# VHH binders against Kynurenine formamidase (BNA7), part 2

Target 1, 268 residues: Kynurenine formamidase (BNA7), of Scheffersomyces stipitis (a3ggu3)
Amino acid sequence: MSEKIVFYGKEQLQRIRIFNYSESNDKTLIVLHGGGWRDPRNSYNDFEDMANYILEEKKATNINIIGIDYRLSPFIKHPVHLIDVLTAFRYILENYKTGQLSIVGHSVGATLLLEILNYVEIIQTGLEQLETSEPSIEELQTLFDFISKNLTFKTMYFLDGIYDVRALLEEYPSYDFFVKSAFVSTVAIEEASQLSWKQHNEAFKIAVDKYEILHSLEDELLSLNQPKLFAKYLQDRKIECSFRTGNWGEHEQVYRSQAVSEHVLQNM

## First folded at step 4 (VHH; framework vhh_surovatamig_d1)

Design g7 (from d7 with T50Y Y110S)
Fold by ESMFold2-Fast, scan of step 4:
Structure g7 (fold): chain B 268 residues (1-268), chain A 121 residues (1-121)
Amino acid sequence: as target 1 above (268 residues)
Amino acid sequence: EVQLVESGGGLVQPGGSLRLSCAASGFTFSDYYMSWVRQAPGKGLEWVAYISSDGSSTDYVDSVKGRFTISRDNAKKSLYLQMNSLRAEDTAVYYCARYGDWVTRSYFDSRGQGTLVTVSS
């Protein structure tokens, strides 16, 4: 397993880790960490156990594994996390032969996966609430053009995620202190809460063949409310998804579960 | 158990300076990113600054950049915030915290009582 770190931008957290790579591989797994938009203890290294299971235990070295880091709140605000993630994808797709892409997002990483599906609307509405001149309209259009032409996934794995921030705060009002570090206003929260507020019958902007929702029954931070809301949202859009639960550890252990890693490997 | 004790707050005039301190116990201080957060009267919690476990990396919210400096002394298990050019909008209770303690709902259990900074003439 590789410890190769590559920067897609000028700031310290604008980086990726290449766990395994070969140009001869025709499958790439991307891993996208959580941490409530802000926790510097969370990084692409959260997925070291998943990578070790796939590459060392199962010896599936014919799979590329790349982890994405992104800048954290409160020093950046939504939707800049998503802009960093899309910038990382542009970097990866320009510099590496990836073949078929699949992606695991954990917690806020799973939130970001959902945001990728509607990235144009999410970024435009988010930036309208930020009084910022960066990125420029031209830079943003260039990124959007690249993403629309080049980014597709076989499987998106949504692991113990936050899918509706408004519903999260209704269930757990005490979580507002980390949510408010990432979102500049109540309007920003409402605009990002796709499952509660927006009735989008438009097709997703990114093609995905399979949607896999996974949630640990031992998660002490998030109940089944979030994945149930998300499964209903997909059903209402007539999108088929798998919804699986298991005893896979607490919130910060689920991405280390061998059962979860096995499921990811078997569905790539 | 995690204990954090803040001190150094007080009443100061606009343009003045204060140095806040935080004494940490009950955990391996040198293993954690540390932060200063504040809560102004009637407002929500706002992150002010963080510092990496070894002190090599720091960052600040835009409103305090160039005015505030976060530092730490791992041997003394202490965190500091030097506040210069204070403004009325800096009036708040200041808390030190392990950055990210929100993850277990333990943030409110592990934060200290805070230290009040009042900037007024």
Scores: ipSAE 0.000, ipTM 0.188, lowest interface PAE 13.1, mean pLDDT 86

